# VH-VL binders against Jasmonate-induced protein homolog, part 26

Target 1, 185 residues: Jasmonate-induced protein homolog, of Atriplex canescens (Fourwing saltbush) (Calligonum canescens) (p42764)
Amino acid sequence: MASTQAMGMTEQQKKSVDEMVEKATNMGVNVQAQNSAVVSMINQTNVSMTFNENHNWSGSVVGTGYPKSIPTKQSRQFIHQGDAKDGSQGAVVYYGSNANGEPCGWLLAWCAPTNVTPTKPNRVYVDCGAQSKFDTISWDTIKAKLDVGPATTNFTDVDTETTIAAGVTSTGSFASVGAAFGLST
Below, E stands for the ipSAE of ESMFold2; O stands for the ipSAE of OpenDDE; V2 stands for 0.75 times the mean of E and O plus 0.25 times the DockQ between their complexes.

## First folded at step 15 (VH-VL; framework fv_iluzanebart)

Design q6 (from m5 with heavy chain W33S Y52S F103S W108S, light chain Y31S W94A; at its last look DockQ between E and O 0.06; V2 from the best seeds 0.00; counts 0 for: pae E 14.3 > 2, placed apart)
Fold by ESMFold2, look of step 15:
Structure q6 (fold): chain C 185 residues (1-185), chain A 123 residues (1-123), chain B 107 residues (1-107)
Amino acid sequence: as target 1 above (185 residues)
Amino acid sequence: EVQLVQSGAEVKKPGESLKISCKGSGYSFASYSIGWVRQMPGKGLEWMGLISPGDSDTRYSPSFQGQVTISADKSISTAYLQWSSLKASDTAMYFCARHYGSSGTYSSGMDVWGQGTLVTVSS
Amino acid sequence: EIVMTQSPATLSVSPGERATLSCRASQSVSSNLAWFQQKPGQAPRLLIYGASTRATGIPARFSGSGSGTEFTLTISSLQPEDFAVYYCQQYNNAPYTFGQGTKVDIK
C-alpha cells in the first residue's frame, strides 16, 4: 500500500531543487544549449546511486550520456537534446539504498517542449520507493501523468522513507531541470 | 474514436453499496489517467479523484478520501467508482473523464468525458 | 487545496456581444488552467487548456488569457449555442479543483 499522493515540498526540498535548477541553468548557458533539457540531480542519501535505466519519448541524451553514478551528497548533470517537433521528453531511474540499507529507486521524468510558452510549459514527474517498484515501469502511465503534471512536484514513499523533489523552468532556449533524490524525515 | 461510456442510472437506498463503471475505447487505456467528477443537482462540478490505470496509482480530493473507492481493471479498459454505504447526500450525477496530453505538447486537462451516471439515493 | 473563484456568478449578454468571465486561484497555478462549457443535461466540454490554448474543434471566438492567479475566458460575438455554464479548473496540484461556475444567460 505505497502512498500515491504527493506531499507538499519541504523548505529543504525547495532549496535543494532551486540549487539544482540554478546549476542546470549555469551549465546550459555555458554550453549554449538549445531545444534541450539540462538536468541536474543531487544525491542526498547516504550511499552512492547507480544508473539503472532511461526512457525517451522524444529526444536523446548527448555528450557523455547519463551519469553512471551519483556519489553521496554530490550532483551530476546531463543534457537531453530535443527533437525538432516534440522537444525533450525523457526519464531516468537511479538505484540506491534507504537509511535502513534497503534497495530503493528514484525516478525523474521531464517534458521540455521545443517552444516553451505560457501555453506550453515544462513539466516534471517523480517517484521513489522500493527498488522492486521499478521492475515493471509503465512508461505510458508516466507519460499520462507528465501530460497533466506541474512544473514542480515531490513524492515521499512512507514505507521506505525515501523522497524526491524536482522542478523545471525555462531559461531562454532550454529547460533547466533540478532534482533532489533523498530520504524523508 | 476516443470514448468513455458509463454504466446506467442507479436508484438506491441509504446504506446500500454501489459500484459504477467507466469503459474507455479508441485509445491506450493504461496511458491516461481517469478522473471522477461529482455534480449534485443544480450545483457545480467537484473533482473527486483520479486513477492511473497502468499501475493503479490513485489520488483523492480530501473531501472524498474515505468516502469512495476509485479503481480500474486495465484488462477490460474500465475504471470504477464505488461506495460501501450510500447516503442520501450522495445523490448526484457522476462523470468520468480522461486527462490528456500529446507527445511534446502541454496538458489539456480533462478532454474526453463520459455521458454521466445519475445516482439517486432515497428512502 | 487551491480554491478557484469565478466571477460573476451570472452574466446576462445579448447574442453578438462579448462575454468576459473571470477565474482567480488562491495561489499560483502557473498556466495549468482549463475552461469548460456545460449545457443542461450534458457532460462538460473542454474549451481551453494551458490557460490560452483552444482545444481541438473549439471556435476561434473562445479565447483564454492569464497566468499565475488570474485568468479570463473571453467569448467574442456570442452565439445562441454559447449560453451555458462555464467552469475553470486548475490542474497544477491535486486536488484538481473547479471554480463554482459562471452562468451565461441570454439578455
Scores: ipSAE 0.006, ipTM 0.481, lowest interface PAE 14.3, mean pLDDT 86
Fold by OpenDDE, look of step 15:
Structure q6 (fold): chain C 185 residues (1-185), chain A 123 residues (1-123), chain B 107 residues (1-107)
Amino acid sequence: as target 1 above (185 residues)
Amino acid sequence: EVQLVQSGAEVKKPGESLKISCKGSGYSFASYSIGWVRQMPGKGLEWMGLISPGDSDTRYSPSFQGQVTISADKSISTAYLQWSSLKASDTAMYFCARHYGSSGTYSSGMDVWGQGTLVTVSS
Amino acid sequence: EIVMTQSPATLSVSPGERATLSCRASQSVSSNLAWFQQKPGQAPRLLIYGASTRATGIPARFSGSGSGTEFTLTISSLQPEDFAVYYCQQYNNAPYTFGQGTKVDIK
C-alpha cells in the first residue's frame, strides 16, 4: 500500500479550493473575524462525512463549533479563533467512505499566525486514506509537517482512491482556509 | 433552573424491550446535545453516544453501535435510550447529560446530568 | 478510541492535605479534557472543563492542569465532602471516553 502526494493540484481541485477560500472570506467579513482562521470545507464524495476529531496547537473553535457532518456535495464552515501569541493552529478529521464503500478519513491542518510574515507564513497540511490510518494520530508528526507546509497543497491516497486539497490566504485581519474532500476517481 | 429528569427504575427480563427517557427543562432543549452514559454496578462511566435534538443527528460509541437506539422528541424536550432485546449484562445505571457548547457541534463536555435510571435485567 | 488512564486507582488522603490525581490519554486530546466528581448514589458532577477551567459553583481548591496527553486534578486542601470517585473524560474526539476513575478516601 502506498500514499503519494500529488505532484500538482488539478484544475478542478484548484477551482474548488478557491471557491471555499471565497466562502471563508465572505463569512469572515460578515462576522468581522479577527486573528482567526475561517475554514470552509466541501465534501465532494458520494456520501456524507462526519466529524471525528480535532486538535489545537493554538486557539480554539468558536461559534457553532465544528460541523457534525458535511453532506455530499455541500460545504460547511467554522471559525477557529487564534490566540494572541501564536495565532490559529489546528486540525480537523472527518470520516466518510470512498467509492467502494470503504471507511476513509480526511485530515485538514492549518496555521494562521497572528502576524503573517515571510518567516511565519500561512500554511496547510492535508492527508487522507483508510479510516484506520487516523485511529492513532501523531500530532507531533502532523505539526512538523504543517510547520514546513505550503499555502496550498493536495494529497491522494492511491489505495483508497481518496484525495484532498486545501489552500490558505490572508484576508485582512484573518486567514481564509478552503478545503475540498474528494475521491480520485 | 437547568435540569434533566430521567424516568424511573426498570425491572425487566432478558429478551424484553425497553425505552427510558430524559426530559430537559430550564433551557432550549434543541440547542444542546444529550449524551448517554452507562455505569454498571460498581464500575466506571462509559460514554454510549449522543443526540442533537435540533436535527436528530446521533453518534454512537462503537461499543454501543447497534446495541441501543438513541432518539429524541424536541417537541417535549425529551431524549430516549432504548433496547430491542435486553440482556442480563445490560443491568446498570444509565445517565443522560447535556453537552455544553452549541448545537450542531461535537467536542464538548457534559455539564448537567440527570439523576440516573437503574435498569435491572434478570430472569 | 482514545484510552484514558487514571492514577492512582485509590488515593488515601487526610483532611486538609493536598490531593493530586493524574489522567493520561493514549493520544493527544489538546485541552478537551473534563474532570467529574461522583459520590455514592449520585450522578457525576462536572468540576473542570477545558483541562483547567472550573465549572460554575466549584470551589477554588479544585484546579486542573495539563494539555495533550498528561493531565492533573489538584485539590489543594481536602475537605470532608471531597471524598469521592473522580473521573476524567476526553471530548476531543468520539467516542468521548472516560478514565477508569480514582477513588479518594480518608487516610
Scores: ipSAE 0.007, ipTM 0.566, lowest interface PAE 9.7, mean pLDDT 91
ESMFold2 (binder alone), look of step 15: mean pLDDT 91; pTM 0.937

## First folded at step 18 (VH-VL; framework fv_iluzanebart)

Design r1 (from m5 with heavy chain S107P; at its last look DockQ between E and O 0.05; V2 from the best seeds 0.00; counts 0 for: pae O 4.4 > 2, placed apart)
Fold by OpenDDE, look of step 18:
Structure r1 (fold): chain C 185 residues (1-185), chain A 123 residues (1-123), chain B 107 residues (1-107)
Amino acid sequence: as target 1 above (185 residues)
Amino acid sequence: EVQLVQSGAEVKKPGESLKISCKGSGYSFASYWIGWVRQMPGKGLEWMGLIYPGDSDTRYSPSFQGQVTISADKSISTAYLQWSSLKASDTAMYFCARHYGSFGTYPWGMDVWGQGTLVTVSS
Amino acid sequence: EIVMTQSPATLSVSPGERATLSCRASQSVSYNLAWFQQKPGQAPRLLIYGASTRATGIPARFSGSGSGTEFTLTISSLQPEDFAVYYCQQYNNWPYTFGQGTKVDIK
């Protein structure tokens, strides 16, 4: 299933996302690269998450790259530098486990256009569930969903009892993306 | 006014424990990384590590990993640097600093500094 | 870790003259380079970040340039209050590392 807008987001999720957006904002305040996305992700599960893969529609990660892991109850950050034409558009997938120890995955996608307008806003898309769900990702499908995605979104996979929430905001210089990877129980 | 105020000078003996503090004011303490820097007498600056008080995300320089502990209490806008067992070689000035912004994947921009805490360790 | 090397160790300059300080990185640090000023008994003060951006409140006579492995801090006209030790710092790679410093004193 596709992610839904923030109407399903819990108050705790909203708080976590806002905190990550704030963290990203503060980290990127002096970013000289334009049209970039600063991403902050918190792992709210009980085990460490590990980087699995990423996809770039436009732009690329800078600095030390994607965090190799996100320890439990900790957050990690990265900067995705956009290109002049299409801005920053990318996705990242992390693997972990749910409360029952089942292998699960969390997907965060973002879009930070070069010129943010009402018709070209910042967008996020999220997904989570069984790890097998992410064995073969249709990036075209993800892109299609991202293209119509909201500024804030969340998704809960009932089967694995995993959840994910994300938000994106413009600082005027870059996009700040916050995400919370968690369990629904 | 944004400022960091550090605890006073310390005179200790080898083997003793110590915890020094850095209190922030004039800004959202929990929302900015705090770093620690060592400066031995007559020497240059050494990056020790940093902490994000909001979630206690802590990262150490390899040279200081296991040598010190960095912590924070966001409820009182205070960051800490502590030793379990001081050595004479720990004698130095220690600065805390707020990080403002970042490039790459880690914060930087030490734009606000504490006044420093002098730690003297001698038998 | 990335090693930052500053030169010269000591720079003697007369008031009103131009001062040029160099900082070299053992590997590319892109534009992730900062300059700090430290006076005796004081905490360091941020001068430049992003290799060439002046921090808030820093006089225009301070300027930074360079990228990759070679960087320069320039004081166009040295003022009496500018005599101090200057450090460069890379924040491109963990851990962040400082240069050993350049002391600017009166000629």
Scores: ipSAE 0.022, ipTM 0.628, lowest interface PAE 4.4, mean pLDDT 90
Fold by ESMFold2, look of step 18:
Structure r1 (fold): chain C 185 residues (1-185), chain A 123 residues (1-123), chain B 107 residues (1-107)
Amino acid sequence: as target 1 above (185 residues)
Amino acid sequence: EVQLVQSGAEVKKPGESLKISCKGSGYSFASYWIGWVRQMPGKGLEWMGLIYPGDSDTRYSPSFQGQVTISADKSISTAYLQWSSLKASDTAMYFCARHYGSFGTYPWGMDVWGQGTLVTVSS
Amino acid sequence: EIVMTQSPATLSVSPGERATLSCRASQSVSYNLAWFQQKPGQAPRLLIYGASTRATGIPARFSGSGSGTEFTLTISSLQPEDFAVYYCQQYNNWPYTFGQGTKVDIK
């Protein structure tokens, strides 16, 4: 059963994503990040979220890795160091629950090229819904969607009432990725 | 040759349902987003939304959410645009278009368009 | 939603002359800008993507430039087949949005 989603962020989603982009930017400046995606994620659900999985098309996480959990109403960050040729391209999946206590997942994918050019743009792709949706991820399919995706986007799963929004922008020598994992209710 | 071929013109009355089609050939249909564009008489172009036929991932422009249904049947390489109850204001030309792109080579394009389907809704 | 504004609304030029069409975005769209040509009764045709790259089969007289919020389509020597309506379209954000069009008329 396919879920449907209206495009375009709500004002709350835009505010949250902008705050996370700013937080990623501040971190990237503070650590003098280069050729990387600095990713900031906020958990706007009612329970702690836990790391499930990552995927890399280009580059890899550095430092202490992906945050193992994101507490309710808090944000966490990581830095994904890019390769020389294709920059930072990756994805993460976090699990949590919806308002009814049902297990859910949130997927964030990004493309942050070493240099933004006409043929190498910043991109994001997002998805969310029942946790079981993420048992059968085709990373080739996610990449195909990401390759023609926008620099900002959102998705709402009507069945679980979960939502996710994300944006990516370049700041100096790195990209700032902001994401909000939330509920539509 | 990559082609998108749409179903023929429709003349309908308000309140009737309608499902128009867009059939792709010459490429892997399931592997690219297909979008729909409305052009009202004498007006410009409006992007309505898109679907990834491989898994039916569907995204709508806010102006069209709840007003139309976008769907696809990858087994016959066909995308659809559907109304449950047509209004006179739905009178327009409707185009489908493939959204093609590959990182580093061809970043994006609505590169192949259907010929359009004229929908006329009048009492 | 990103508003795309085209100018002029109508451009009257003679064959063989240069035409310059402008497109402005309400916020930065980076290089994520395309140009389309539409003739009466036909589907739009992709001319330019990535702000400046010609699509397959598009003649060299069509060129695009710009990034961020300001973009230009130039037709260096208008041919009879170039009299049409031209649309810019951003693909930085979903939903994609088109400009209102510039009609290029024969003078």
Scores: ipSAE 0.799, ipTM 0.904, lowest interface PAE 1.2, mean pLDDT 92
ESMFold2 (binder alone), look of step 18: mean pLDDT 91; pTM 0.927

Design r2 (from m5 with heavy chain S107K; at its last look DockQ between E and O 0.59; V2 from the best seeds 0.76)
Fold by ESMFold2, look of step 18:
Structure r2 (fold): chain C 185 residues (1-185), chain A 123 residues (1-123), chain B 107 residues (1-107)
Amino acid sequence: as target 1 above (185 residues)
Amino acid sequence: EVQLVQSGAEVKKPGESLKISCKGSGYSFASYWIGWVRQMPGKGLEWMGLIYPGDSDTRYSPSFQGQVTISADKSISTAYLQWSSLKASDTAMYFCARHYGSFGTYKWGMDVWGQGTLVTVSS
Amino acid sequence: EIVMTQSPATLSVSPGERATLSCRASQSVSYNLAWFQQKPGQAPRLLIYGASTRATGIPARFSGSGSGTEFTLTISSLQPEDFAVYYCQQYNNWPYTFGQGTKVDIK
């Protein structure tokens, strides 16, 4: 039965996340980002994705804001400026469709402390599945999961055959967050 | 006092099913990841996976995906590890552990462990 | 997944002496490294997290250091109760992984 959830990125997911981290790094260098998360997301599905919502625990988006859409097979970026005390901590949800045309959502959350220390690591949390899963989000629950989260992770929703992978790396004065929104089929 | 109490030792035959439990007390059980760790006789520790009992979000180490089922019932503050068909190679000690992390306090750890459940599968 | 390699496999030490245990990660885990102690028939006990931060109630003779791929646990003056198996564990990536353990035996 299809009850298991994937853990550990595939080679394709590792490549995609690394590419997105590189894009985030290049953007952060070009704009001289400081105390921020530079986030790069690639849409590896067959339809355009649309922005649904964001959440902020610390910091806020700057510049041109959250991409309103991510065209199929393309990437988009944003910069989330951190607060002095707690750095950049936030989340985004994008909507799209799976291979069968069913509405689905992808959630990316990150924690990028102002400075990475022995007790202040970079973190990510990811989730995906049916769009209705995101109708009522408990952001306190997402934060609790994020606080235990790793620096790289993935998730696959067996029911919708959607997948997501993400990683975070410190780059000089900012953090680079890369994410791949996709299908497990 | 935060505590995890596991079900007692099990002696089974190959092909039998088994479900062992880990009951939490002294904290908000639904709000912390619970993970499972295997220790084969005379061997080291292997992280098997974890569950967030609040919504049953479950994640497995690749070595254990498809081999066991991790589940929880938050209404009775209990996590479970189960096999549909035991093998002799499943003979091991199994621990549950709370996974704690909190931004703002800057603490992390598998900080509270159950006492372990010895599972013996003899052919 | 990230492979954690401990050395030595066994360390024979007299009471009162210093013990130094090593742990290597196959890729950087930043500071996301913990140390556990386990005695026969018991659950592991968290000693160190964040590579160098002692968990609550852990005696000062236990200290950790390192970052990235190389880490050490030092026990500055071994006590009789410190003869056990010690594991390092990374929590930078899911799945979390343990080293194979270092047994600290009485000499």
Scores: ipSAE 0.732, ipTM 0.884, lowest interface PAE 1.4, mean pLDDT 91
Fold by OpenDDE, look of step 18:
Structure r2 (fold): chain C 185 residues (1-185), chain A 123 residues (1-123), chain B 107 residues (1-107)
Amino acid sequence: as target 1 above (185 residues)
Amino acid sequence: EVQLVQSGAEVKKPGESLKISCKGSGYSFASYWIGWVRQMPGKGLEWMGLIYPGDSDTRYSPSFQGQVTISADKSISTAYLQWSSLKASDTAMYFCARHYGSFGTYKWGMDVWGQGTLVTVSS
Amino acid sequence: EIVMTQSPATLSVSPGERATLSCRASQSVSYNLAWFQQKPGQAPRLLIYGASTRATGIPARFSGSGSGTEFTLTISSLQPEDFAVYYCQQYNNWPYTFGQGTKVDIK
């Protein structure tokens, strides 16, 4: 389950993440959500991605739930409503394939505290790679990593040539999470 | 006491391989990121990357991607930084540091550092 | 990557005087900013995180302020042991980039 490489976010990734953050922000305004994380994900691979699993440390998804699929070159959104104590903390895993048709997975985790402070910021953690990497996920480990994670991050798996980037920002009412699932080639 | 102890100074020639170590003690080594920082002579600090010893999740700074390999052996609470082929420009002090995080409060800090390993590469 | 710029490069101050160090980020890093102290021949030491929170064991004379792109480290009354190089670091984005450092020496 070792991850092998993380690069600085490319300009293209940054642009994609920013666009997703904007979409999330707009969605959050429309649904009048608060104390939640609004997540927007774009599939930049060449095939459809399918929902595999999620984990909730605090809060839960609302509405229609997690998108069952993310078509190629399209984005999907969901709202994860946080609880009053710990806010919105969750993760989602989607499956797809890389350029060679190999089964791959993408993991997005986020933390949006009820009250964001200088020492309690919004955070994200991302991972991707061979699908088998996500067969047995240690959510405690993911949480540990998330708790010290940045607000903007990316990762590239060299072996599968998959990549993922994400960012989280506060709107004052809810956290906007943007993510881009892609290929490094 | 929480501490990181690094391997001794190295004197190498260009083209040689090298692997230096950072051993942690006094805490759950597998549960915290270990980072490496380069400091060239008379220069500032450069963040190289991270490894989570528990699962060997490794994240590199773009500037160091493909230039070095970061690894860890959690069974002996040791992280490693290695080169396959050293260059003179690799001459520097290398520090390892624990990236500490606290649940709930999101306390952050590269709070524990190794004493540094001086790597000198010259013909 | 986010570029961190510190000023001044060198700050000469007398013992007992106030020292003010600046750190600027090329883009917003919110409050995800740390300060480190490094003395010659030693590893860096964490002083401040979250822009304004002192690390454990750090004297009260050290204080951090700022948010977004502008940050300040203040040493209210310089002690002999405070003469060193100080680095700021953002940890909002990977990679966690450092400033180039400010050397605080004796005037």
Scores: ipSAE 0.904, ipTM 0.948, lowest interface PAE 0.5, mean pLDDT 94
ESMFold2 (binder alone), look of step 18: mean pLDDT 91; pTM 0.920

Design r3 (from m5 with heavy chain G104D S107T; at its last look DockQ between E and O 0.57; V2 from the best seeds 0.74)
Fold by OpenDDE, look of step 18:
Structure r3 (fold): chain C 185 residues (1-185), chain A 123 residues (1-123), chain B 107 residues (1-107)
Amino acid sequence: as target 1 above (185 residues)
Amino acid sequence: EVQLVQSGAEVKKPGESLKISCKGSGYSFASYWIGWVRQMPGKGLEWMGLIYPGDSDTRYSPSFQGQVTISADKSISTAYLQWSSLKASDTAMYFCARHYGSFDTYTWGMDVWGQGTLVTVSS
Amino acid sequence: EIVMTQSPATLSVSPGERATLSCRASQSVSYNLAWFQQKPGQAPRLLIYGASTRATGIPARFSGSGSGTEFTLTISSLQPEDFAVYYCQQYNNWPYTFGQGTKVDIK
């Protein structure tokens, strides 16, 4: 169940994440919500991804909620409205398949504090791999990992040859989160 | 007291395998990332990767992916760094370090370090 | 990966004098910048995180400043125990990356 992964975004991943961050930013322009995270996710796998579950440490999704699916080569967005105290802190898991048709999962977690400061920055944590890895998620563990997470990160599961990259940035009004769910070459 | 204690110095030949250890005490070892840092002789610090002992989630720096194996045994609060086949270029001091973070205070940091393990690989 | 570049490579300073160390990132790391001190034969010690926050137990003579791509570590009055190598590290992106270090030695 242990994951062995390499980090370091490829140029393609960087580009994808940046594009998603931009998409999130553009979406958020028309959002009046404060202390929120606008999340944009692109499915770069060859099959549709489906929503599995989410967790809220603070805040909740608004509007139409979490995308039920992310079609192949398409992106979907959602807004996670943070609370006044702790901002937007959440995670979402999507299921799909790798190149071999093996069931896989992708996990994106984010932290967007109400007030981003040098000692309270935006953070992301990502994980992917065999779907069974996500059957029972310890959200306390995810939170612990997220608490030391960077603003941009990636992960590649060598066993399933799945990959995920994400980044978070502040727009001054809300946090823009971009993520790319994919397969490694 | 929170501390990390590493195994002793190693003298090896090229091609040999090696596993060095880092034992934590004074805190919940399983609940914090533990990372490894390489320092070649007279050179700077190189971040190698980290492991979350609680579930063995392991992330490698690209430069070290496939070059080493990071593992942990949370039952004895120990993290490991190992090589299947050492090279002379692996000669270095290796440090383990706790990666600490908190949402409330975000006292980020590699705040606790082991004393280092010197690995010498020579023919 | 983000490349961290420190300057100067060596800084010779007399005790009691001000030392200023520079660190540059190849891209913005926001405030996610740490400074470490390493003395010969010892493990590095965290000095500053969040670009400007002193770690626990770090003397007030150490201060960090900067954001984005340019950062500075200042030792207001160098003490004998401060002669060491100093490293900056970004933790905005994985993998974390260190600068090549600045050696502060006695003039």
Scores: ipSAE 0.906, ipTM 0.950, lowest interface PAE 0.5, mean pLDDT 95
Fold by ESMFold2, look of step 18:
Structure r3 (fold): chain C 185 residues (1-185), chain A 123 residues (1-123), chain B 107 residues (1-107)
Amino acid sequence: as target 1 above (185 residues)
Amino acid sequence: EVQLVQSGAEVKKPGESLKISCKGSGYSFASYWIGWVRQMPGKGLEWMGLIYPGDSDTRYSPSFQGQVTISADKSISTAYLQWSSLKASDTAMYFCARHYGSFDTYTWGMDVWGQGTLVTVSS
Amino acid sequence: EIVMTQSPATLSVSPGERATLSCRASQSVSYNLAWFQQKPGQAPRLLIYGASTRATGIPARFSGSGSGTEFTLTISSLQPEDFAVYYCQQYNNWPYTFGQGTKVDIK
């Protein structure tokens, strides 16, 4: 039986990312966020995900920090406060497992400039796969990829059948980042 | 001088395989996305996908997923576009282009292009 | 996929006159819009990125404007070497997409 997988976001991924952007927007409005990325992530896998690591190129997390876990089919949020010049630029890695119980990881990176201008766009980069893929991350490599990245993207790892999608948009004085961590089947 | 130099024109029959190349020089090849663009005869430009040669991270336009393979060998600063079985509809000019971007210098561009490789598939 | 639509398909302009080319995106691309020039038998040449920023070495007679869904390339005082096909291209979303092109012909 032959099967073809699309590289672009599925209808479900687009809906999930839009919902997470909306959640990030509502949170950012409620807390009067400024010069920051408000990030909302949904776990669409079959197990709880746990926080592994973060990286900062510009800015830092505020409030209660990064969610330590994201229960299955639930979402969690954090706020990453930007620097005056370069805004909020960061990444997070969460661990979980695939349908076969194999350990896996999901990486979300974002760039949310203080002000979006012709030369300072919002960007995201995503990756997922076997947990070992994230044992030694070159953050310079992730930054180089992010700097040319789009405002919305996805990735599917064929070997582990994991997938991730994300998008970023400007919302007044802050950026809303939505991400969906999931399984491709 | 930053350059991308592509392999020469190809004349092929349907069903044959083909691998064309794009060699970069004058910059750190492994550190920038490089992409492929198709231009069918008398038609416009179509983005096919791109690769980060440093770790072979590869992303495809949906129209080209499963139709071609994009790869790179960073040790010789070369990216590739490959077909396992050519079709007449693959007749086109194929360009490689560097995707440059830097938040620190506030720049973006498909700024350096190869000269193109004409692929003709007939009979 | 974001569809980029250019108008007109062909533009006939006399040397020394102004040429105005339009590009429309099917959804917002913010400022993530580039313009390319292509002459027969050549690779495309980057003219403008970020909707309005000239690439290195591009003459000042080329200017770009717009954001969101509507963009314009203007060539002031058109020169003989400017007769070519011009493409807009968005880089806001995966996949990146080009318009179908505007051919600028001598009148």
Scores: ipSAE 0.676, ipTM 0.874, lowest interface PAE 1.8, mean pLDDT 91
ESMFold2 (binder alone), look of step 18: mean pLDDT 89; pTM 0.912

